Miniprotein binders against q6w4x9r395to579. Designs and how they scored, part 48

Target 1, 185 residues: q6w4x9r395to579
Amino acid sequence: GHCSLEGGSFVTTFDARPYRFHGTCTYILLQSPQLPEDGALMAVYDKSGVSHSETSLVAVVYLSRQDKIVISQDEVVTNNGEAKWLPYKTRNITVFRQTSTHLQMATSFGLELVVQLRPIFQAYVTVGPQFRGQTRGLCGNFNGDTTDDFTTSMGIAEGTASLFVDSWRAGNCPAALERETDPCS
Short names: E, the ipSAE of ESMFold2; O, the ipSAE of OpenDDE; V2, 0.75 times the mean of E and O plus 0.25 times the DockQ between their complexes.

## First folded at step 5 (miniprotein)

Design X10 (at its last look DockQ between E and O 0.87; V2 from the best seeds 0.00; counts 0 for: pae E 3.7 > 1.5)
Fold by ESMFold2-Fast, scan of step 5:
Structure X10 (fold): chain B 185 residues (1-185), chain A 89 residues (1-89)
Amino acid sequence: as target 1 above (185 residues)
Amino acid sequence: DTLREEAERLYREAKKLMEEAIRAFEAGNFEEAFRLAMEAGRLITEAIRLAAEAIKEGDTDPYTILLLLYAEWLAELVEEFIERVAEEL
């Protein structure tokens, strides 16, 4: 299955449900028992003047008990806070430059991440069939049904993206702002 | 140990017990599967309490939040498994 983070604030889930949000936090993209050492893929969003949403993707993080691999829009790759030259290899993960504008994180456990650095910072997540029905986070539950893709961290299916996104915050960040109570309807 | 380290230890023990419970269930040892799952439930409940307390006390490490979320998912699986095993007893 494929999940994408595009255009600064847009997400398309593994079940192909598109949505957008506006937030300034680290969010869990993918949590699964198929990931070793309680691993997770996360996305960092921050304020931006480039996109019309006012926030955009600025980094993608793979976090586990052993590793904190950060790939930032400034083309810096770190693990546990230390900058790494590419290609960078661990036992199960390799980060390398796929093209002049793309980095790839390949794993031995069925997860692949491709990050576009230019012209716009974007991320593409691919998971193998073993992940079907065994994912949680912003990329959805990968069960072939788009109606429950907004399942929160508490297991509740939400009708709005903002409540769904807020449930997947990984830190004490502000809630995604309610953009508008209609000021004049 | 910190609250987070203790929560992680209990989470790992609960996960191991659930792996054993699943093997017992697959072998037709329903009483053993039930016993192992009940113990996993005890450990995972405590792991959740400790991880939540760590966050409440100011632990800002994103891994602590991730640990809590995995512990909560495992607790759901334990509850579903126990109900399934009880049908075979």
Scores: ipSAE 0.279, ipTM 0.686, lowest interface PAE 3.3, mean pLDDT 81
Fold by ESMFold2, look of step 6:
Structure X10 (fold): chain B 185 residues (1-185), chain A 89 residues (1-89)
Amino acid sequence: as target 1 above (185 residues)
Amino acid sequence: DTLREEAERLYREAKKLMEEAIRAFEAGNFEEAFRLAMEAGRLITEAIRLAAEAIKEGDTDPYTILLLLYAEWLAELVEEFIERVAEEL
């Protein structure tokens, strides 16, 4: 399954459901029992311009009981707050420079993260088939049905992206702004 | 011990009890599976309460929120398992 976080705060879920949101927070992208040590992949969004409503991705975080790996738009990779030289390996995670503009986090547990650093900070999440039906978060539930990809942290399917996104906040932060609908766009 | 640390301890214990309950169910020991799952449910309920309380008292560590989310998900699975076991009793 593939989930993407692209410029303009666009997200495409594992079931190919696209949406957009604006918010300044850390959000749960992917939560699954398939991630060891109660791990999760998280996305950090912050203001991207002078507009009060526009936000963009500024970091991706893998957090578990053992690791807190941060890949940020300043191109620094840390684990548990300590900067790491690349390639960086743990027993089940490897972070390395894929190209001059892309970093990759490969794992032994079926999660792969590719981060585009330039020209725009973007992220691409790939999970193996063992994750099917066993994910929650901004990347959806990976069950082949786009109608319930907006399932909140309480297990309730929502019809709007803003309520869905707000339920996946992982910190004290303002509510996400609704995605704008513009027929001329 | 923080509220988060105690919540995590109870969550981990509930997970272990559920693993035991599932093994008992697979072995056909449905009364034992039910007992273990009910105890796991009690522990996970308290873990959820403590994690939520920590957040209300100002714990801003993202791991605390992650712990609450996992505990709530496990509680749903425990409830489903208990209903499944009850069908065999």
Scores: ipSAE 0.263, ipTM 0.644, lowest interface PAE 3.7, mean pLDDT 83
Fold by OpenDDE base, look of step 6:
Structure X10 (fold): chain B 185 residues (1-185), chain A 89 residues (1-89)
Amino acid sequence: as target 1 above (185 residues)
Amino acid sequence: DTLREEAERLYREAKKLMEEAIRAFEAGNFEEAFRLAMEAGRLITEAIRLAAEAIKEGDTDPYTILLLLYAEWLAELVEEFIERVAEEL
């Protein structure tokens, strides 16, 4: 399964459903029992301009009981608030520079993350087949059905992205704005 | 202990009980599996309550939210498991 965060405000789910939103919060991208230590992948969005439609991804966070790994747009990598030099390795996670413009987080548990730093901060999430039907969050449920990707944290399937996205907030933030568009348009 | 810490403790305990319940089920010990799962259900319900209360009282840590979500997910799994075990009784 492949999930992408592109163009500042575009998301494509594991089931290949594209949508757009504008928010300035931390959102859960991926929650799954397949992640050890109750892990989750999160995305941090912030304002990139003066209008409400000017939002962008500014950081990606992997959070678990043991780790809080943050990859920020300024290329700083931290774990539990402490800056780390690359390549950085934990028990089952490795963060390293893939190219001059890309960082990668590799894991032993079937999660891969590639972060493009320039010119636009973007993220690409890949999960193994063991994750099928066992994911929740903005990346969807990875069950091959695009029509139920907008399932809220409460298990309610929404027809639009706004309530769906807001349900996956990991903090107290303003409501997100929704605009369903094709990221490739 | 804080509300979050208590919730986390109960969540972990519920998770362990479910692991034991699954082992019991696999061994054909359906009554034991049922008992363990029921206990897990009790604990996870309380964990959810405590985590939600923590958030209500102003706990803004993303981990607390994550804990609540996983606890709720575990509760769903426990319920499904109990139904499955009941079919064997």
Scores: ipSAE 0.808, ipTM 0.908, lowest interface PAE 0.5, mean pLDDT 94
ESMFold2 (binder alone), look of step 6: mean pLDDT 89; pTM 0.884

Design X11
Fold by ESMFold2-Fast, scan of step 5:
Structure X11 (fold): chain B 185 residues (1-185), chain A 89 residues (1-89)
Amino acid sequence: as target 1 above (185 residues)
Amino acid sequence: DTLREEAWRLYREAKKLMEEAIRAFEAGNFEEAFRLAMEAGRLITEAIRLAAEAIKEGDTDPETILLLKYAEWLAEIVEEFIERVAEEL
């Protein structure tokens, strides 16, 4: 399954449900028992560099018992607070420069992350079939049904993106605002 | 040890007990599976309490919030597993 974080504030879930939000926080992007060492992907959103009224993706974090890998829009990669030269390898994770504009985090456990650095910071998450029905977070529940992709951290399906996003905050931050783009306008 | 560190230890102990409970269940040892799952339930309840207390006291670290969400998910797994095991007893 594929999940994308694009255009600053757009998200498309593993079940292909698109939504948009306005928020300045770290959010749980992907939580799953299929991730080793209690791992999770997180996405950091902050005010846009061109306008403080808009927010955009500024970093992606893989957090587990062993690792805190941060990939920032300024092209810095750290693990547990220390800057790393690429390619960077751990037992199960390799971070490397795929192209002049893209970084990739490849894993042995069925998770792949591709980060576009330029012209707009964006992220693409791919998970193997073992993750089906076993994901939670901004990328949805990967169960093949788009109507319940807004499952909150309490296991309740919500009809609106802002309530869904707020349930996945990983920090003391303001509540998110729902921002929808009408492709027909 | 901080509240967060204690909560993480309890969560991981509960997770290990659940792995043992699942193995016992697969081996047909339903009484042992039930006992292990009940103990995991106690530990996970305490882990949730400590994590929530840490947040109430000002711990805004993403690790603490991730812990709380994993602990809540494991509590759901424990509840479902206990119901399943009870059907075999």
Scores: ipSAE 0.223, ipTM 0.649, lowest interface PAE 4.2, mean pLDDT 81

Design X12
Fold by ESMFold2-Fast, scan of step 5:
Structure X12 (fold): chain B 185 residues (1-185), chain A 89 residues (1-89)
Amino acid sequence: as target 1 above (185 residues)
Amino acid sequence: DTLREEAYRLYEEAWKLMEEAIRAFEAGNFEEAFRLAMEAGRLITEAIRLAAEAIKEGDTDPETILLLRYAEWLAEEVEEFIERVAEEL
């Protein structure tokens, strides 16, 4: 199945349902029992540099009990807060430069991530058939039915994208949101 | 609001109406499903018009181009759904 984060604010789910995402926090993109060590793929959104009313993808995070791999729009890859030079390899994950503008994270467990760095930061997620019906998050539930792709973290199907995306907040918001409310300014 | 922002609001509302239309269809409420889908069709047609107008006026933002593409896809889905519902009426 394929899920994409494009144009800074558009998401196409594994069941091919498109919607626009508008938020400035870290959101769960993909959770599944098929991911090892309680793994999850997360997306970080911040305000767009072009319009104050728009948001854009700024980083993608793969988090497990052992690893926190961050791929950011500034072309830095970190694991557990330490910068890594590519290719970066762990037992089950390899991050490498696929082209001059694209990074790839390949895994042994059926998940692939391709990140476009320039001219616009975008992400493409591919999962194997073992993930069918076993995914949760912004990429949907991958069950072949688009009517329930907006299932919230509490298992309730919602009719609008805004309620759906808010339910998948990971609680980790970018520093820019903190600055917007700075009382010293 | 920009043309893009207005187009997106209409696009989101059309999706909401289609979810309601599908639920009505599943419940056997074919007249209500038809009404909701027709309303969604009107909104999505206007969203396409506004997104296309934004592009004509020089909006080169990839998000606007993606919005137009996705709105056109939803319009196609709405037309197919309306045809299916009409067979039950």
Scores: ipSAE 0.000, ipTM 0.183, lowest interface PAE 13.9, mean pLDDT 73

Design X13
Fold by ESMFold2-Fast, scan of step 5:
Structure X13 (fold): chain B 185 residues (1-185), chain A 89 residues (1-89)
Amino acid sequence: as target 1 above (185 residues)
Amino acid sequence: DTLREEADRLYEEAKKLMEEAIRAFEAGNFEEAFRLAMEAGRLITEAIRLAAEAIKEGDTDPETILLLIYALWLAERVEEFIERVAEEL
């Protein structure tokens, strides 16, 4: 399956459901028991003047008990707070420059991430078939049914993107928590 | 040393100083945090200058281009940190 984060704040889930949101926080993209060491993929959004969204992807984070790999829009790659030169390899993860404008994070456990650095920061998530029906987060549940792709962190299927997105905030987010930007929320 | 190697050395030292500045800030040592962050700012400014000069002289190595981008990013973080520390002084 394929999930994409494009055009500042546009997301397409593993079940191909597109949506847009207006939050500025760290959000859980993907949690799954298929990820080792309690791994999770996260996206950091901040306010910017990119296109019409004013909410833009600024970093992608892979977090586990061993690693905190951050790939930022400024082309900095860190693990556990330390800058890493590419190619960067751990036992299960390799981060490398795929092209002049793209970085790739390849893993041994069926997750691949491609990050476009220029002209706009975007991310593309690919997961193997073992993840089918076993994903949670902004990328959806990967069960082949788009009607329940907006399942919140509490397990409730929502009809709108705003409540779904807000439920997947990863941590303390003062700007997103206190800001009302969607009048239909 | 090459311009890139010198810029890389300065970048790493600025990063180390920022780690020390953050620890000083967390300990409530705001004057020391400010001093360390100002030093990091000076080093990162020089790293940017050297990396940019290397590129102008024809260094198209992706490592040099990435170093400039990293240094520019760190400079923004240093400025934000200094503003935050100034609120406590």
Scores: ipSAE 0.000, ipTM 0.096, lowest interface PAE 20.4, mean pLDDT 74

Design X14
Fold by ESMFold2-Fast, scan of step 5:
Structure X14 (fold): chain B 185 residues (1-185), chain A 89 residues (1-89)
Amino acid sequence: as target 1 above (185 residues)
Amino acid sequence: DTLREEAERLYEEAKKLMEEAIRAFEAGNFEEAFRLAMEAGRLITEAIRLAAEAIKEGDESPETILLLLYAWWLAEIVEEFIERVAEEL
């Protein structure tokens, strides 16, 4: 299954349900017992360009008990806070430059991430069949049914993207409205 | 120990009990599988409580949030497993 984060703020889930949101926080993209060392894939969104309601992807994070790999729009790759030269290899993960504008994180456990650095920072997540019905987060539950793709962190299926996205916030972040509301002037 | 550290220990113990429960189930030992899964359920429920309390008290670290989410995921696996084992009893 494929999940994409495109155009700054658009997401297409593993079950091909597209949605858009505005937010300035770190969000859980993918959580699954199929990921080793309690691993999870996360996305960092921040304010973009104009001062009203526009946010964009600024970094993707793979976090486990051993590794915190951050790939940022500034084209820096770090693990546990230390900058790494590519190709960067661990036992189960390799990060390398796929093209002049794309980085790839390949794993031995059925997860692959491709990050477009230019002209717009975007991410593409691929998971193997072992993840079917075993995923949670912004990329959906990968069960072949789009009607329950907006399952919140408490297991409730929502009809709207905003309630779904807010449930997957990874931290105490200010509400998007407070940071993005245009002043009248 | 912090609330997060206690939740982590309970989560790891629940995981080990579930691995044992699955092995017992595969061996046809349904009563033992049920007992182990029920104990895992008790531990994971407490881990969720402690992790949620840590967040409420200001521990907003990604590690603590991930711990809560994984504990919650394991709790659902435990519940589904218990229902499956009960069909064999």
Scores: ipSAE 0.000, ipTM 0.172, lowest interface PAE 15.9, mean pLDDT 73

Design X15
Fold by ESMFold2-Fast, scan of step 5:
Parts: structure tokens; sequence; C-alpha cells
Structure X15 (fold): chain B 185 residues (1-185), chain A 89 residues (1-89)
């Protein structure tokens, strides 16, 4: 299955349901028992225009008990707060430059992430067949039925994208997650 | 026990209460759903407090950071659920 985050705030779920939203928070894209070490894929949205209501994707985060991999629109890749040279490899995850404008995070557990860096920061999530009916988050439940793609974290199918998106908020502010520690002195 | 271990127990208890709250909501028992969700909210606030205290005391384990993130996420879900349940009361 394939989920995309495009054009700043446009999302297409694994079951191919498109929607748009505005928000300035960290959101859970994908949570699944198929992800090792309590892993989760998250998307960070922040203001992108003159108006506070204009938002865009600024970072994608893979968080587990072992790793906190952040891929930023500034073309910086960190793990557990440390900047990494590409290609970067762990036991189950490899991050590398696929093209001059694209980074890829490949995993051994059936998750693949491709990030377009320029001209617009965008993300594409691919999951293997073992994830079918086993996903939750902004990318939907991957059950082959688009009518329940707005299933909230509470298990309720909503008709409105805003309620669906709000139910998958994680953390208080995206700026707190992507802010580099740079103490004076 | 450690602050992280206590926060984790509270998080699991809150998650269990929310599962019961959702079942009550599905059954049309909105009063029970509200009470269970309010209780879950109280437990998750304490879990967040303890996880933050652990980090403040130098606990940088990925488990503690993940727990805080999951607990804050569940707190938001609880708030949205309570708002939805209140519409039925």
Amino acid sequence: as target 1 above (185 residues)
Amino acid sequence: DTLREEAERLYREAKKLMEEAIRAFEAGNFERAFILAEWAGRLIELAIYLAKEAIKEGDTDPETILLLLYAEWLAEIVELFIERVAEEL
C-alpha cells in the first residue's frame, strides 16, 4: 500500500482516499503492531505562509525504542539528536540519497519512506502486504474500503477530515520536535 | 519503582479505560463513556507529569521519550473523545 503527503497539506491514504487539512503539530502517520520496538512514523507540520492557517510538511520522524530518525526539509538527517552522513545504516534501517532531490529510508520490516526535498518537501510511504488491515494513523487503516478511512484513534469512523486528523495529534508543538539544541556559550 | 515505570503503568491503565469508554459509547451508554474517559484523562495527566519528571532528572532513555509522546497523544485523544461524548449527553 502507498500513502502520500503532497503539496504542503494534501494527504492520500493507503486506500486512496484524498483529503486536505491545516494544522501545526506532530501527527501520527502510521502506527502498527508490525513495526518493531513500538515504532511509529510521524509527520511534523508547521506554518509555511504569511497566514497562521497556512501549513506545510517540515519533517518526517521515525520513532522507536532504539531510534529517533528525523528527516527535515532543511535536508538534515538526525538519529537520536545527532546529525548523520548518508548513507546511514542501522541494523534494520538505511537512509540514503536516492536522487539529487530525494532521500529514501528503507527498512527490513516492510516499511519504505521516500522524501522529496526540493522544490517542495513531500513524503511517500509504502508498506508491504503484511500491513494490510494492521495500520492506523493519518495514512488510514489499509483495509481496502475508503468509506472508513477517517477512522479516528478512538475507532470511530468520521465524515469530517478535521476530526480524523485532530485525533492523530502527537505532542504539543512541531517546533519543539525539530528545534536544534544550540545553547549560547 | 522508577518514575518511568510508574508512568508506564498509568499509561496502560488509561489506555484500558479508553478501550472500555469506546465500548460504552458504541453501546449507547454515553454517561459511562464520559465517566471512563474522564478517569482515563486524570491517569494520563499523571503519567505525563511523571514522564516529564523522569526526563528532568536525567532519564534520556528512548522508552521514556516514547512514553511521554504516547501519553501526550492519548491525552489529546481523550479530550476529543470527551467533546464528542458531551454532544450526546
Scores: ipSAE 0.000, ipTM 0.129, lowest interface PAE 17.3, mean pLDDT 74

Design X16
Fold by ESMFold2-Fast, scan of step 5:
Structure X16 (fold): chain B 185 residues (1-185), chain A 89 residues (1-89)
Amino acid sequence: as target 1 above (185 residues)
Amino acid sequence: DTLREEAERLYEEAKKLMEEAIRAFEAGNFERAFILAEWAGRLIELAIYLAKEAIKEGDTDPETILLLRYAYWLAEIVEEFIERVAEEL
């Protein structure tokens, strides 16, 4: 299955449901029992350059009990807060420069991440068949049914993207809370 | 019918121009990247217009609605790309 984060704030789920959202926080993109050591893939969004109402992807994070790998739009890769030169290899994960503008994180557990750095920061998530029906987060539940792709962190299927996205916020984000006072949101 | 087909053709052409614009940008040719992206933006604006007109005239095909959504998405990509290219010019 394929999930994409493109064009600043557009997401296409593993079941091919496209949606757009507004938010300036860290969100859980993918969590699954198939990920080792309580692993999760997260996406960080911030305000875009020209429009103050628009948001864009600024970093992707892979977090587990062992690792916190951050790939930022500034082409910096860190693990547990320390900058790493590429290629960077652990036992199960390799981060390398696939092209002059793309980084790849390859894993031994059926997850692949490709990040486009320039000219637009975008991310592409590929998961193996073992993940089918076993994913949750912004990329959806990967069960072949698009009607429940907006399943919140509490297990409730929502009809709108905004409630779905807000349910997958990771931690405290003052910028996202301030946006709630917008007259037309 | 005809409006949807033309909108789809323009969308595909704009997409190809953006692929060329991105390659030009990656090669360091920022002027070419800007010109191609500006052209893509004009085509996508027309595609949006035609897709909206098709819907107004009774096109209820989910494919037409999906095309309009993809056209809006590409329009945003074009705007972001032009802004980034402008920083290099």
Scores: ipSAE 0.000, ipTM 0.089, lowest interface PAE 22.4, mean pLDDT 74

Design X17 (at its last look DockQ between E and O 0.90; V2 from the best seeds 0.00; counts 0 for: pae E 4.6 > 1.5, SAP 84.134 > 70)
Fold by ESMFold2, look of step 6:
Formats: C-alpha cells, structure tokens, sequence
Structure X17 (fold): chain B 185 residues (1-185), chain A 89 residues (1-89)
C-alpha cells in the first residue's frame, strides 16, 4: 500500500483517495497493530508563508514507546531529541540518504518512508500486505474501499475531509479549515 | 506514577489479555475467550479514563494522545469480539 503527502497539503491514501486540508498541527498518518511498541507515523504541518490559510509539511515523526525519530525540513534527523549521523541504525529501523534530495527510513516490520527534502518537502509511505485492513489515520484504512477511508479516531466514517483530519490531531491546535474539504474547488 | 503511566500500564495489560482471548477463541475455548475479553474491557475502560484525565490536567505530550487513540481502538475491538464470542455460547 502507498500513501503520499505532497506539496499544497495534498494527501493520497493507501486506497488512492486524494484529499487536501490546511492545518497547523501534528497529525497521525498511520497507526496499526503491525507497528511494534505501539508505534505511529505522524506528520507535522505549519503555515507555508504563501497565504494566511495555506499549510505545508514540515516534518515526519515515527513515535513508539522506544523511539521518537524526527525527519524535518531542515534535513536534520533526530532520535529522542539527539541528532544522528546518517546512516542511522537501530535493531529494526535504518535511516539513510537515498539520493542527494531524498532520505529513506526502512524497517523490518513492513513500513518504508521516503522523504523528499528538495525542492519541496514531501513524504511517501509504503506498507506491506500485512497492513491490509489494519491501519488508521490520515493515510486511510487500506481496505480497498475509498468510501470509508475517512474513518475518524472514534471509528466513524465521515464524508468530509475536515472532520476526518481534525479527529487525527495529536496536539492542542486549531481545527482544520472547512472550506478545503472539497478537492474540486 | 502519573495518570499517563497508569493508563499505559493498563492498556498494555488489556492488549495482552486480548491476545490471549483471541488465541482461546481460535482454539475453540469460548468461555475462556469471553472471560479474558471482559477483563480486558474493564482494564481498557479505566485506561481510557485515565488518559483523558491526564489530558484534562494539562498533559500535552503527543504520546498521551497516541496512547488514548490506541486504547479507544482496542476498546472498539474488544466490544466487537465479546459480541462475536457470545454468539458461540
């Protein structure tokens, strides 16, 4: 399964459902029982400086009971707050520079993250087949059905991106703007 | 112990009990599966309560919010599982 976070705050879910949102918060992209130590992949969005309402991806975070790996737009990789030289390896995670413009996080548990650093900070999430039907978050539920990809953290399928995105906030932050719930504007 | 630490401990215990309940169900031991799942449900309800109280008291750590969301997902699974096991009793 493939999920992407692209410029302009566009997201494409594991089931290929596109949407857009604007918000200044940390959001849960992916949680799953397939991730060890109650892990989750998170995305941090902040104002882009283009307009008052537009936001962009500024960091991707892998958080578990053991690790907090942050890959930020300033190209620094940290784990639990400590900067790390690349390649960086744990028992089940390796972070390395894939190209001059891309970093990769590879894992032994079927999660892969590729981060484009330049020209625009973007992220690409890939999960193995063991994740099918076992994901929640902004990347959707990976069940082959785009109609229920907007499942909230309370397990409710919503018809609008704004309510869905707001349910996945992982911080004290304002709600997403409702006017950006329709990908055709 | 903080409210978050207690919530995490209870969530971990509930998760392990549900793993055991699922194995019991797969082995056809439906009474054991039901008992373990009900116990897990009690623990997860308390874990959810404590995580929410931590947030109300000012815990802004993203880990606490992630823990709450995992606990709420597990609670949903526990309720569905109990209903499924009850069909076999």
Amino acid sequence: as target 1 above (185 residues)
Amino acid sequence: DTLREEAERLYEEARKLMEEAIRAFEAGNFERAFILAEWAGRLIELAIYLAKEAIKEGDTDPWTILLLKYAEWLAEIVELFIERVAEEL
Scores: ipSAE 0.233, ipTM 0.668, lowest interface PAE 4.6, mean pLDDT 85
Fold by OpenDDE base, look of step 6:
Structure X17 (fold): chain B 185 residues (1-185), chain A 89 residues (1-89)
Amino acid sequence: as target 1 above (185 residues)
Amino acid sequence: DTLREEAERLYEEARKLMEEAIRAFEAGNFERAFILAEWAGRLIELAIYLAKEAIKEGDTDPWTILLLKYAEWLAEIVELFIERVAEEL
């Protein structure tokens, strides 16, 4: 399964459903029992302009009982608040520079993350087949059905992305705005 | 302990009980599986309550919210498991 965060406000789920939202919060991208130690992948969005529609991804966070790995747009990588030099390795996670503009987080448990630093901060999430039907969050439920991707944290299927996205907030933030996906972006 | 810490403890206890419940179910001990799952259900509901209270009191740590999400998910699993075990009783 492949999930992408592109263009500042565009998301494509594991089931290949595209949508757009504007929010300035931390959101759960991926929650799954397949992630050890109650892990989750999160995305931090912030304002990138003066209008409410000008939002962008500014950091990606892997959070578990043991780790809080933050990859920020300024190329700073931290774990539990401490800056780390690359390549950085934990017991089951490795963060390293893939290219001059890309960082990669590789894991032993079937999660891969590629972060594009420039010109736009973007993220690409890949999970193994063992995650099928066992994911929740903004990346969807990875069950091959796009119609139920907007399932909230309470198990309610939404028709629009707004309430869906808001249900996956990992902080006290304003409500997100939904817009149509522009395939040309 | 803080509300979050107590919620975490209860969540872990519920998880352990469910693991035992699953083992009991696999062994054909459906009565024990049912009892364990019922206990897990009670603990997880309390964990959810405490996590929500922590948030209401101003706990803004993303981990607290993540804990809540996992606890709610486990609650769903427990409910489904109880229904399945009940079919064997």
Scores: ipSAE 0.807, ipTM 0.914, lowest interface PAE 0.5, mean pLDDT 94
Fold by ESMFold2-Fast, scan of step 5:
Structure X17 (fold): chain B 185 residues (1-185), chain A 89 residues (1-89)
Amino acid sequence: as target 1 above (185 residues)
Amino acid sequence: DTLREEAERLYEEARKLMEEAIRAFEAGNFERAFILAEWAGRLIELAIYLAKEAIKEGDTDPWTILLLKYAEWLAEIVELFIERVAEEL
């Protein structure tokens, strides 16, 4: 399955449900028991330009018990706070430059991440069939049914993206700030 | 950090108990599966409590929040597993 984070604030889930997202926090993009060592992909969003209602992706993080791999829009790759030269390899993960504008993180456990660095920072997540029905986070539950893609971290299926997104915050982001960046319509 | 470290330890112990509970279930030992899963449930509830307390005390590390989310998911798995095992008893 494929999940994309594009155009600053747009997300398409593994079940192909598109939604617009606003926020300035770190969010859980994907968690799954298929990820080793309690791993997860996270997305970091920050304010874009002068408008507080506009946000954009600024970094993607793979976090586990062993690794904190950060790929930022500034083309810096770190693991556990240390800058890494590409290609960078761990036991199960390789980060390398795919093109002059794209980095790829390949794994041995069925997860693949491609990030576009320029002209706008964007991310594309691919997961193998073993992840079907076993994912949670902003990319949805990958169960083949788009009607429950907005399942919150409490297991409740919501009709709107705002409550869904709010439930997957992983940073220290107050609810009031998030609501200010989420226009009513 | 201490609350988070204890939550991590309890979460890992609960995972090991659930792995053993699943093996007992697959072997047809439903009584053992039930006992192990009940124990895992108690440990995971404590792990959730401690992770939430760490956050209340100012732990803003994304790892602490991720740990909480995995612990909550494991609690759901334990609950469903106990229901399934009870059908065999």
Scores: ipSAE 0.416, ipTM 0.760, lowest interface PAE 2.5, mean pLDDT 81
ESMFold2 (binder alone), look of step 6: mean pLDDT 88; pTM 0.876

Design X18
Fold by ESMFold2-Fast, scan of step 5:
Structure X18 (fold): chain B 185 residues (1-185), chain A 92 residues (1-92)
Amino acid sequence: as target 1 above (185 residues)
Amino acid sequence: GDYEEWLERAEYLFRRAKELWKEAEEAAENGDFEKARELLREASELTKEAARLATEALEHATTEEQRELALKYLKWIAEIQEEIAELQAEIL
């Protein structure tokens, strides 16, 4: 399955449901029992200065019990807060420069991430068939049915993207608190 | 391949993606949302490949003019990707 984060604030789920949102927080893209050591992919959005969108993707984070890999729009890759030179290899993850404007994070557990750094920061997530019906987050549930792709963190299928997106905010970020009353988020 | 080979392939796919996007707009205007979604899916895939090829062209650029043109294509590809995503969201 394939999930994409494009054009600043547009997302297409693993079941090919596209949507747009506005938000300036960290959001859970993908959680799954198929990810080792309680792994999760997260996306950081901030106020946009580059795209036509009001908010844009500024970093992608892979977090597990062992690793916190951050790939940011300023082309810095860190793990557990330390800057890493590419190619960077851990036990199960390799981050490398695929082209002058693209980074790739390849894993041994069926997850692949490609990040476009320029001219617009964008991310493309690919998961193997073992993830089918086993995902949750902004990328959807990967069950082959688009009608429940907006399943919130509370397990409720919503008809609108705004309630869905808000339910997947991660951490106690100030942007999430500021956006609580946004009717168009 | 050299710069010209990569850029020519990127240009071809970019033009094809724009054609599919325009066809999708027409299909959506006619109420054929199933056709519009399929055309936008195809256009999106072509833009991803075009971006990859334009980036390869950038990597093989040997002059400032070549680098500038490859960067312009990457910008135009990113702009059409936003247009595709916006129409996809609109026709839900």
Scores: ipSAE 0.000, ipTM 0.239, lowest interface PAE 14.4, mean pLDDT 76

